# Ledger of designs, part 212: VH-VL binders against q9umr5

Target 1, 268 residues: q9umr5
Amino acid sequence: SYKPVIVVHGLFDSSYSFRHLLEYINETHPGTVVTVLDLFDGRESLRPLWEQVQGFREAVVPIMAKAPQGVHLICYSQGGLVCRALLSVMDDHNVDSFISLSSPQMGQYGDTDYLKWLFPTSMRSNLYRICYSPWGQEFSICNYWHDPHHDDLYLNASSFLALINGERDHPNATVWRKNFLRVGHLVLIGGPDDGVITPWQSSFFGFYDANETVLEMEEQLVYLRDSFGLKTLLARGAIVRCPMAGISHTAWHSNRTLYETCIEPWLS
Below, E stands for the ipSAE of ESMFold2; O stands for the ipSAE of OpenDDE; V2 stands for 0.75 times the mean of E and O plus 0.25 times the DockQ between their complexes.

## First folded at step 10 (VH-VL)

Design ka1 (framework fv_nofazinlimab; at its last look DockQ between E and O 0.74; V2 from the best seeds 0.77)
Fold by OpenDDE, look of step 10:
Structure ka1 (fold): chain C 268 residues (1-268), chain A 122 residues (1-122), chain B 112 residues (1-112)
Amino acid sequence: as target 1 above (268 residues)
Amino acid sequence: QVQLVQSGAEVKKPGSSVKVSCKASGGTFSSYAISWVRQAPGQGLEYLGYIIPIFGTANYNEKFKGRVTITADKSTSTAYMELSSLRSEDTAVYYCARVDYDEFGSYGMDVWGQGTMVTVSS
Amino acid sequence: DVVMTQSPLSLPVTLGQPASISCRSSQSLVWRDGNTYLNWFQQRPGQSPRRLIYKVSDRDSGVPDRFSGSGSGTDFTLKISRVEAEDVGVYYCMQGTHWPYTFGQGTKLEIK
């Protein structure tokens, strides 16, 4: 039998968005138990990410317990960050494949048409004032806002991303790294035509330097220092990068070609 | 200079709801967070919650058990605070206040509305 | 929740004399960025609160220099040199570090 699949949605999203993905999985892997977690939907997805991590943890623990052979995680957009944190805090998870579906794994510094209502052009450069404050850090968006021009503020004020990345020292860094390394495979999916994740390479742990030049995963300090295990995972062949062009952010979970190419191989 | 102007006094029956408005002028609404604080007669200040308008969702003090709803209309630079299931203990002056964001971050509530008296009585 | 404790709660002062208000928090108010989000507000009779001090010791524009804030961690003080008649009102400390944000009980300053 196939391992159960757990799906975690993204910002302002719900389980309904994954109806096509469910169809694909049922067709190609009949009998698979797929659970799309219906937590923190819509506006509730703006709750602090650590709160979400706790909620999702409570939901996945029973599922994992019933699946001694392991489970697969498909985590979309903001959900990818939630899942990474989840795997970091759980010392007994049994995740075989962690599929990060167009997730801002290295943070967000976006200014796209899709996000204009959240990040107007005039606001991108100033959002650090909001997000790197006690007021801002109570919202999930700010928990992974990564301003390359204010790295000091990011490192000090980020309540979530800087911690799970091991960029800021904390007493759980070693344990979280150990826990995260329990994953069988880390499948990173994203693409240049996403239109939301900015830069799109963030889905592959790439990100801006101080000059807004995009650097690859291997050039990031978190990799070089192996702060949460990326270098180790890569070394043992556990990281899969699956870039795909021509897919908008809201279509990652509904594209058949993407599913067959980037998701399906890891559900066996 | 930023100013906050609130709606007028309200008299409500127990069990009903009240919605207070707070209109901002003299600045960029999207650059602020709007906080709501209340003060019962002769009592201290109590923080209800705040909203960052560009995010469209508020952060609430859990003490109010979901009875408070804070919203914002960016087109009119107006924030709203709705309190439902009113009880006598909700009688208070309700204030909106701007949480400023300057070059160095945010430091608190520097501009306050004039307050809105809400009286809950049978 | 962080408890803010002010003392005294009542402060009668002679005109021209100094005044001091203490505010203690149940836990450190130092945030991750190194700032301490401790504010002092003045509320004159029949008026809205007015921020006097932010970040422990920074004065808002228009606030007389006879007002000063100090402290660190969990202990904070507002001082008023040479109290004037216009200083009558209730003073509140407020922490903005830990959600939910909380106020002290208030200190009522009166003229003897």
Scores: ipSAE 0.869, ipTM 0.936, lowest interface PAE 0.6, mean pLDDT 94
Fold by ESMFold2, look of step 10:
Structure ka1 (fold): chain C 268 residues (1-268), chain A 122 residues (1-122), chain B 112 residues (1-112)
Amino acid sequence: as target 1 above (268 residues)
Amino acid sequence: QVQLVQSGAEVKKPGSSVKVSCKASGGTFSSYAISWVRQAPGQGLEYLGYIIPIFGTANYNEKFKGRVTITADKSTSTAYMELSSLRSEDTAVYYCARVDYDEFGSYGMDVWGQGTMVTVSS
Amino acid sequence: DVVMTQSPLSLPVTLGQPASISCRSSQSLVWRDGNTYLNWFQQRPGQSPRRLIYKVSDRDSGVPDRFSGSGSGTDFTLKISRVEAEDVGVYYCMQGTHWPYTFGQGTKLEIK
């Protein structure tokens, strides 16, 4: 029998978005218990990410308790950051596969407004002014906003991403690393045609340097210092990278080839 | 210079609702935080919540969550505050205020509207 | 919620004399970026509040240099070196570090 699957949605999202993914799982892995968590839907997905982590933690505890052999996480977009934080803060999680589906794991530096034609000038270069302030950090987008031109402001002001990446000192860093390292596999999914995650390589722990040149995961300080366990996981053979071209941000959970290639093998 | 102009005074009965507008001029609206603060007669200042219009959602003081709704219309550079289930203790002057920023950061409420008196009486 | 306590609540002064207003917070106002989001506002009779001081000690443009702010952590002071007739009103401190943001009770400054 198959391990239960827990699905965590992204920004401005709801459980209905995963209907096709659920169909694929039911076809290929009949009898799998799949739970799509229906918390922080729509505009509530802009609540502070630590608030969301607390709420999702409360929801996953009983599911994990009923499955002592383990569970899988499929976490889409912003939901992948929620799930990574869960793996860090839960001493007793039993997650085998953490499937990160086009998630901004190293942050976001791109316009999040889907109506870009209403703003003739890009706002991304200015968002650091409000995001790296008490007012901005009350919103989830600012919790993982990562302006490569103001890295010092990011490191000092981030309430979420700089902490779960181990980029700013905190008393729980050793425990969070230990907890994260209990995951069986980290499956990273994303691609160049996503259109929302910026840079798209953030889904693979890549990110811009100060010149907006993408440095890959292995070139990042957080990897080199092994601050939350990426280097250890890679050395253990636990990181799977599954890039796929031709998929837009809203289509990751409704593409059968993507499911069969990148997701299905990890739903043991 | 940035200006915030609010809608006029209102007299309301208990149990009704009120919607106060705050129109910004002379600056970029969508990326500022627009705050709502009230002052009961002869009393101090109380923070209700704020919105960052580009995100399209507000952060509320939990004391008022469920009764207050803060919205923004980017096309008209106007923020709104609606308070429902009015009680006599909601009688106050309601202010909107902008959180400033420049190239170095955001500091606090630098520009205030003129205030809107809301009187709740039976 | 962070409690902001002002002293005195009423401050009668003789024209031309200095004035000092204390503000104390129940928690440190140093935010994670190292800034202290402590503001001072003046509300003249019949007017909206006007920001005088931000980040503890930075004077807003157009605010006379007789106004100064100081302090750190939880203890802050607004000083007026020589009170003028137009300074009459209520003065508020406000913290912007911990949501929900909160104000002191106000200090009413009056000419004797």
Scores: ipSAE 0.688, ipTM 0.865, lowest interface PAE 1.5, mean pLDDT 90
ESMFold2 (binder alone), look of step 10: mean pLDDT 89; pTM 0.917

Design ka2 (framework fv_nofazinlimab; at its last look DockQ between E and O 0.74; V2 from the best seeds 0.74)
Fold by ESMFold2, look of step 10:
Structure ka2 (fold): chain C 268 residues (1-268), chain A 122 residues (1-122), chain B 112 residues (1-112)
Amino acid sequence: as target 1 above (268 residues)
Amino acid sequence: QVQLVQSGAEVKKPGSSVKVSCKASGGTFSYYAISWVRQAPGQGLEYLGYIIPIFGTANYNEKFKGRVTITADKSTSTAYMELSSLRSEDTAVYYCARVDYDEFGSYGMDVWGQGTMVTVSS
Amino acid sequence: DVVMTQSPLSLPVTLGQPASISCRSSQSLVWSDGNTYLNWFQQRPGQSPRRLIYKVSDRDSGVPDRFSGSGSGTDFTLKISRVEAEDVGVYYCMQGTHWPYTFGQGTKLEIK
């Protein structure tokens, strides 16, 4: 039988958003137990990411315990950061495929029309002022905000992303790397027409340098130093890159061609 | 030149609710946190929660459980605090205060509203 | 919650003499960025609180030099080198490092 699938949603999102994905899985992998976690819905998705990690950890433990042969994770947008942190903090996870569905894995620095009421055009140059403070770090957006023009503030103030990326020294770095490396496959999905993830290459561990030039994963210091295991995973053939053009941020989980190309092969 | 102006004093019955407004002028409302703090007669200061208006949601002191709601209207540069299920112990002056940020400036609650007296009596 | 403990709670002082107010926290107030978010406020009779000191020792604009803050980790002090009549009021410390943010009980400064 097929391994259970656990689905983790993103910012301002809920379990209903994944109804088409559930349909696709049922059609191609009948009998698969799929759980879409119903936690931190809507505006609750703005709670600190470490709080969300703890809540999702409590929810996945019994599911993983009932499936000793392993589980798969499908984690969308902000949810992909929650899932990556889960893989680092859980010494007992049994995740085979971690499917990161258009997630801002190296951070976000976006002015986007899609969320204009949240991110007006001039916001990205000023958001560092609140985000890199104790008040701002109590909100999830600030936990992965990455202003390439204030890298020193990011490195010192980020309560989440700088830690799970190993960009700031911390006592758990070795254990977190060991735990993360127990994953079978890391499947990275995203594309240039997403419209929200900025830069869209963040879904593939790419990000801006100080001149807003995108450096790809293999040019990033966290990769070169193998700070949390990316270089090791790539070397053993465990990283799958599945870019797809023409898909907007809200359509990743409702596109059949994307599912068949990028997700279906990894749901053993 | 930033100013915070609060709504006027309220007299309320136990079990009812009160909504206090805090109108900001000067500076950029979206970037600052707006805090709510209260002071019962003859007592110290107690932090209720704060909102960062660009996120549209607030961070609440758990002590006030489900009784406090903090919101913001960016179009009018106004923050609101609503306290429900009022008790006599909720009689206090309620303050809003701006939180400014360090970029070689100042930190903390540097601008306070004038306060709103809320009296809960039968 | 981080408990902030002030002493003394009542501080009668002769004009022109120094005053010192202690504030202790139940946890370190050093945040991940290396800063310590410890503030001091003054509340004069009938007025809203006014910030005096932020980040332990940084004086707010327009605050006289006779006010100074010091301390580290969990132990902090506000000093007034020479008390003036306008200094009458209640002084509060507040921590902004650990949510929920909390105040000390207050120290009432009186001229004796």
Scores: ipSAE 0.584, ipTM 0.807, lowest interface PAE 1.9, mean pLDDT 89
Fold by OpenDDE, look of step 10:
Structure ka2 (fold): chain C 268 residues (1-268), chain A 122 residues (1-122), chain B 112 residues (1-112)
Amino acid sequence: as target 1 above (268 residues)
Amino acid sequence: QVQLVQSGAEVKKPGSSVKVSCKASGGTFSYYAISWVRQAPGQGLEYLGYIIPIFGTANYNEKFKGRVTITADKSTSTAYMELSSLRSEDTAVYYCARVDYDEFGSYGMDVWGQGTMVTVSS
Amino acid sequence: DVVMTQSPLSLPVTLGQPASISCRSSQSLVWSDGNTYLNWFQQRPGQSPRRLIYKVSDRDSGVPDRFSGSGSGTDFTLKISRVEAEDVGVYYCMQGTHWPYTFGQGTKLEIK
């Protein structure tokens, strides 16, 4: 039998968005138990990410317990960060494949049409003022806001991303790394035509330097220092990068070609 | 200079709802957090919640168990606080306040509205 | 929730004399960025609260230098070097580090 699949949605999203994905999985892997977690939907997705991590943890623990062979995680957009944190805090997870579906794994610093209402061009440069404060960090968006021009503020004020990345020292860094490394495979999916994740390379742990030049994963300090296990995972062949062009952010979970190419191979 | 102007006094019956407005002028509304604080007669200050307008949702003090709804209209630079299922103990002056910021971040509530008296009585 | 405890709650002061208000938090107010989000507010009779001090010791514009804030971690103090008649009112400390943000009980300053 196929391992159960757990799906975690993204910002302002719900389980309904994954109806096509469920169809694809059922067609190609009949009998697979797929659970799309219906937590923190819509506006509730703006709750602090640590709160979400706790909620999702409570939901996945029973599923994992019933699946001694392991489970697969498909985590979309903001959900990818939630899942990474989840795997970091769980010392007994049994995740075989962690599929990060167009997730801002290295953070967000973007102005896109889709997020224009949140991040107008004029606002992107100023969001650090509120996001890197106690007030801002009570919102999920700020938890992974990564302003390359205010690195010190990010490192000191980010209550989520900087911590799960091990960019800021904390007492759980070693344990979280150990836990995260329990994953069988880390499948990173994203693409240049996403239109939301900015830069799109963030889905592959790439990100801006101080000059807004995009550096790849291997150039990031988190990789070089192996702060949460990326270098180790890569070394053992556990990281899969699946870039795909021509897919908008809201279509990653509903594209058949993407599914067959980037998701399906890791559900067996 | 940033100013916050609130709506006028309200008299309400128990069980009803009240919605207070707070209009901001003289600044960039979208980047600030707007806080709501109340003060019962002769009592101290209590933090209800706050909104960051660009995010479209608020952070609430759980003490109010979902009775408070804070919203914002960026087009009019106005924040709103609605309190439902009103009780006599909700009688208070309700204040809006702006959370300030500089190049180093946000520090607190530097500008306050004039307050709105809400009286709940049978 | 973080409990903010002020003392004294009533503070009668002679004009021209100094005043001191203590504020203690139930836990450290140092945030991850190293800042301490402790504020002092003044509320004159019939008026809205006015922020005097932010980040423990920084004075807002227009606040007389006779007001000063100090402290660290969990213990904070507001001092008025020479009390004036216009200083009559209630003073509140507030923490903005831990949600939900909380105020002290208030200290009522009166002239003897």
Scores: ipSAE 0.894, ipTM 0.951, lowest interface PAE 0.5, mean pLDDT 94
ESMFold2 (binder alone), look of step 10: mean pLDDT 89; pTM 0.913

Design ka3 (framework fv_nofazinlimab; at its last look DockQ between E and O 0.72; V2 from the best seeds 0.74)
Fold by ESMFold2, look of step 10:
Structure ka3 (fold): chain C 268 residues (1-268), chain A 122 residues (1-122), chain B 112 residues (1-112)
Amino acid sequence: as target 1 above (268 residues)
Amino acid sequence: QVQLVQSGAEVKKPGSSVKVSCKASGGTFSSYAISWVRQAPGQGLEYLGYIIPIFGTANYNEKFKGRVTITADKSTSTAYMELSSLRSEDTAVYYCARVDYDEYGSFGMDVWGQGTMVTVSS
Amino acid sequence: DVVMTQSPLSLPVTLGQPASISCRSSQSLVWSDGNTYLNWFQQRPGQSPRRLIYKVSDRDSGVPDRFSGSGSGTDFTLKISRVEAEDVGVYYCMQGTHWPYTFGQGTKLEIK
């Protein structure tokens, strides 16, 4: 018997997008109970991430309670940030594998063809003016917007990412780190041809410095300070990095080779 | 210089809906948000919600969620507020107001529309 | 929701004399960036509201310097150093730190 799998979707997304992933799991792990959470779909995915975390927390509690042996999380794009916050705020979560599927774990700083089409003027150098305010932080995009040229504003204004990364002092930092460290494995998936996550290395906890040079996870201050447990997890062999080229952002959950290589081995 | 011009007064029956428009002139419509605020006769101000046109979505006061819909049309520089399932206590002047994102660290409503009286009577 | 409480609710003032309006919030209005998002609005009879003050003490452009704001945390004050006839109206404080954003109940300023 296999542990239950809980799936969390991304921005402008819904539970239906994962039908192919469900097919792959059924073929390789028959009998696995898979729940694709049907919350904050479409435009509701722009709701504040803490509101989404609370809603998803309420949905996962009964699933985890019915599976004392543990569960797995597969969390796509923005959903990977929701899931990482769940691991921090839930005192008694029983997550074995946390599979982060092309998620902007260190933030987002990029205009893509998708964003440029929706917002016809380039916004990345100016979005900090909207995002680093109380009213901007009421939208999920702003909760993980990370402008490397306005790091002082990011550190003081972020209501979500700077907190879950331990980049700003807060009273729950020690408890959140303890809770996050109870995860069995952290599986990081992403790649250079994603086209949306910017820099794509954000999916592996890499990010820009002030000169837009990408620093990898081990060069990040949050890793070096072990602010929320990344250094500890890496040292115990709990971090799995599974990069794959040639996959666009919308194709991560519908590529069989990606599933077989990066996801399937972790669905014990 | 930004100016906000709202649609004219409305008289409505209970249970119906109303849609108020707010047309912006001057400035760049996508560079600011539009807030909606109402004022019942002889009463104070009440915040309904706001839209950030560049995100194409609104943030609603929970008290009105499910009855209020706030939208924006960037091609006409016009914001809309629709209130459904009208009740007598919804009788009020409805204002739109600009939030200018160029004013870092301030929360705006520095430019207001003239107001639209909505009367809900039996 | 954050409750904003103004006092007095009615304020009769002699022309040329100072006026002071108090606003208190049920929670601190200091946001994570160190700013306090408290605004003051004036509504003259028959008109839409006009912003006077933002961030506690910053005067909006075109607002006379006889208007000043002060305060911190939960306690705020709008002062008019010398009341003029054009200052008649209702004054509202508003907090923009905690969603949903909320107004005080208003203070009606009248000439004695």
Scores: ipSAE 0.626, ipTM 0.829, lowest interface PAE 1.8, mean pLDDT 89
Fold by OpenDDE, look of step 10:
Structure ka3 (fold): chain C 268 residues (1-268), chain A 122 residues (1-122), chain B 112 residues (1-112)
Amino acid sequence: as target 1 above (268 residues)
Amino acid sequence: QVQLVQSGAEVKKPGSSVKVSCKASGGTFSSYAISWVRQAPGQGLEYLGYIIPIFGTANYNEKFKGRVTITADKSTSTAYMELSSLRSEDTAVYYCARVDYDEYGSFGMDVWGQGTMVTVSS
Amino acid sequence: DVVMTQSPLSLPVTLGQPASISCRSSQSLVWSDGNTYLNWFQQRPGQSPRRLIYKVSDRDSGVPDRFSGSGSGTDFTLKISRVEAEDVGVYYCMQGTHWPYTFGQGTKLEIK
């Protein structure tokens, strides 16, 4: 039998968005138990990510317990960050494939049309003011806001991303790294036509430097320092990068070609 | 200079709801967070919650058990605080306050509304 | 929730004399960025609260220099070097580090 699949949705999202994905999985892997977690839907997805991590943890623990052979995680957009954190804090998870589906794994610093209402052009450059404060960090968006022009503020004020990245020292860094490394495969999916994740390379742990030049994963300090295990995972062949063009952000979970190419191979 | 002007006094029956408005002027509404604080007669200050208008949702003090709803209309630069299932203990002056942000992340409620008295009585 | 404890709760002061108000928090108010989000507010009779001090010791514009804030971690103090008649009111400390944000009980300053 196939390993169970757990799906975690993204910002302003719900389980309904994954109806096509469920169909694809059912067709190609009949009998697979797929659970789309219906937590923190809609505006509730703006709750602090650590709160979400705790909620999702409570939901996945029973599922994992019933699946001694392991489970697969498909985590979309903001959900990808939730899942990475989840795997970092769980010392007994049994995740075989962690599929990060167009997730801002290295953070967000964008003002795309999709996010214009949240990040107007005039506001993007100033969002650090609110996000890197106690007030802002109570919102998920700010938890992974990564302003390349205010790196010090990011490092000191980010209550989530900087911590799970091991960019800021904390007592749990070593343990979280150990836990995260329990994953069988890390499948990173994203693409240049996403239109939301900014830069789109963030889905592959690429990100802006101080000049807004996009650097690759291997050029990031988190990789070079192996702060949460990326270098180790890559070395053992556990990282899969699956870029795909022509897919908008809201279509990653509903594209058959994408599913067959980037997701299906890892649902063993 | 930023100013916050609140709606007028309210008298409500127990079990009903009240919605207080807070209109901001003299600045960019999207650049602020709006906090709501109340003060019962002769008592101290209690933080209800706050909203960051551009995010469209608020952060609430769980003490109020979901009875408080804070919203914002960016088009009118107005924040709202609705309190439902009113009880006598909700009698208080309700304040809105702007949370200011500076270049160095200085935060605080530097501008306050004039307050709105809400009386809950049978 | 973080408990903010002020002392004294009542503060009678002679005009021209100094005043001091203590505020203690149940846990450290130092945030991850190293800042301490402790504010002091003044509320004159019949008026809205007015922020005097933010981040422990930074004085708002227009606030007389006779007001000063100090402290660190969990222990904070507001001082008035020379109390004036206009200083009558209730003073509140507030922490903005840990949600939900909380106020002290307030200290009522009166003229003897």
Scores: ipSAE 0.881, ipTM 0.942, lowest interface PAE 0.6, mean pLDDT 94
ESMFold2 (binder alone), look of step 10: mean pLDDT 88; pTM 0.906

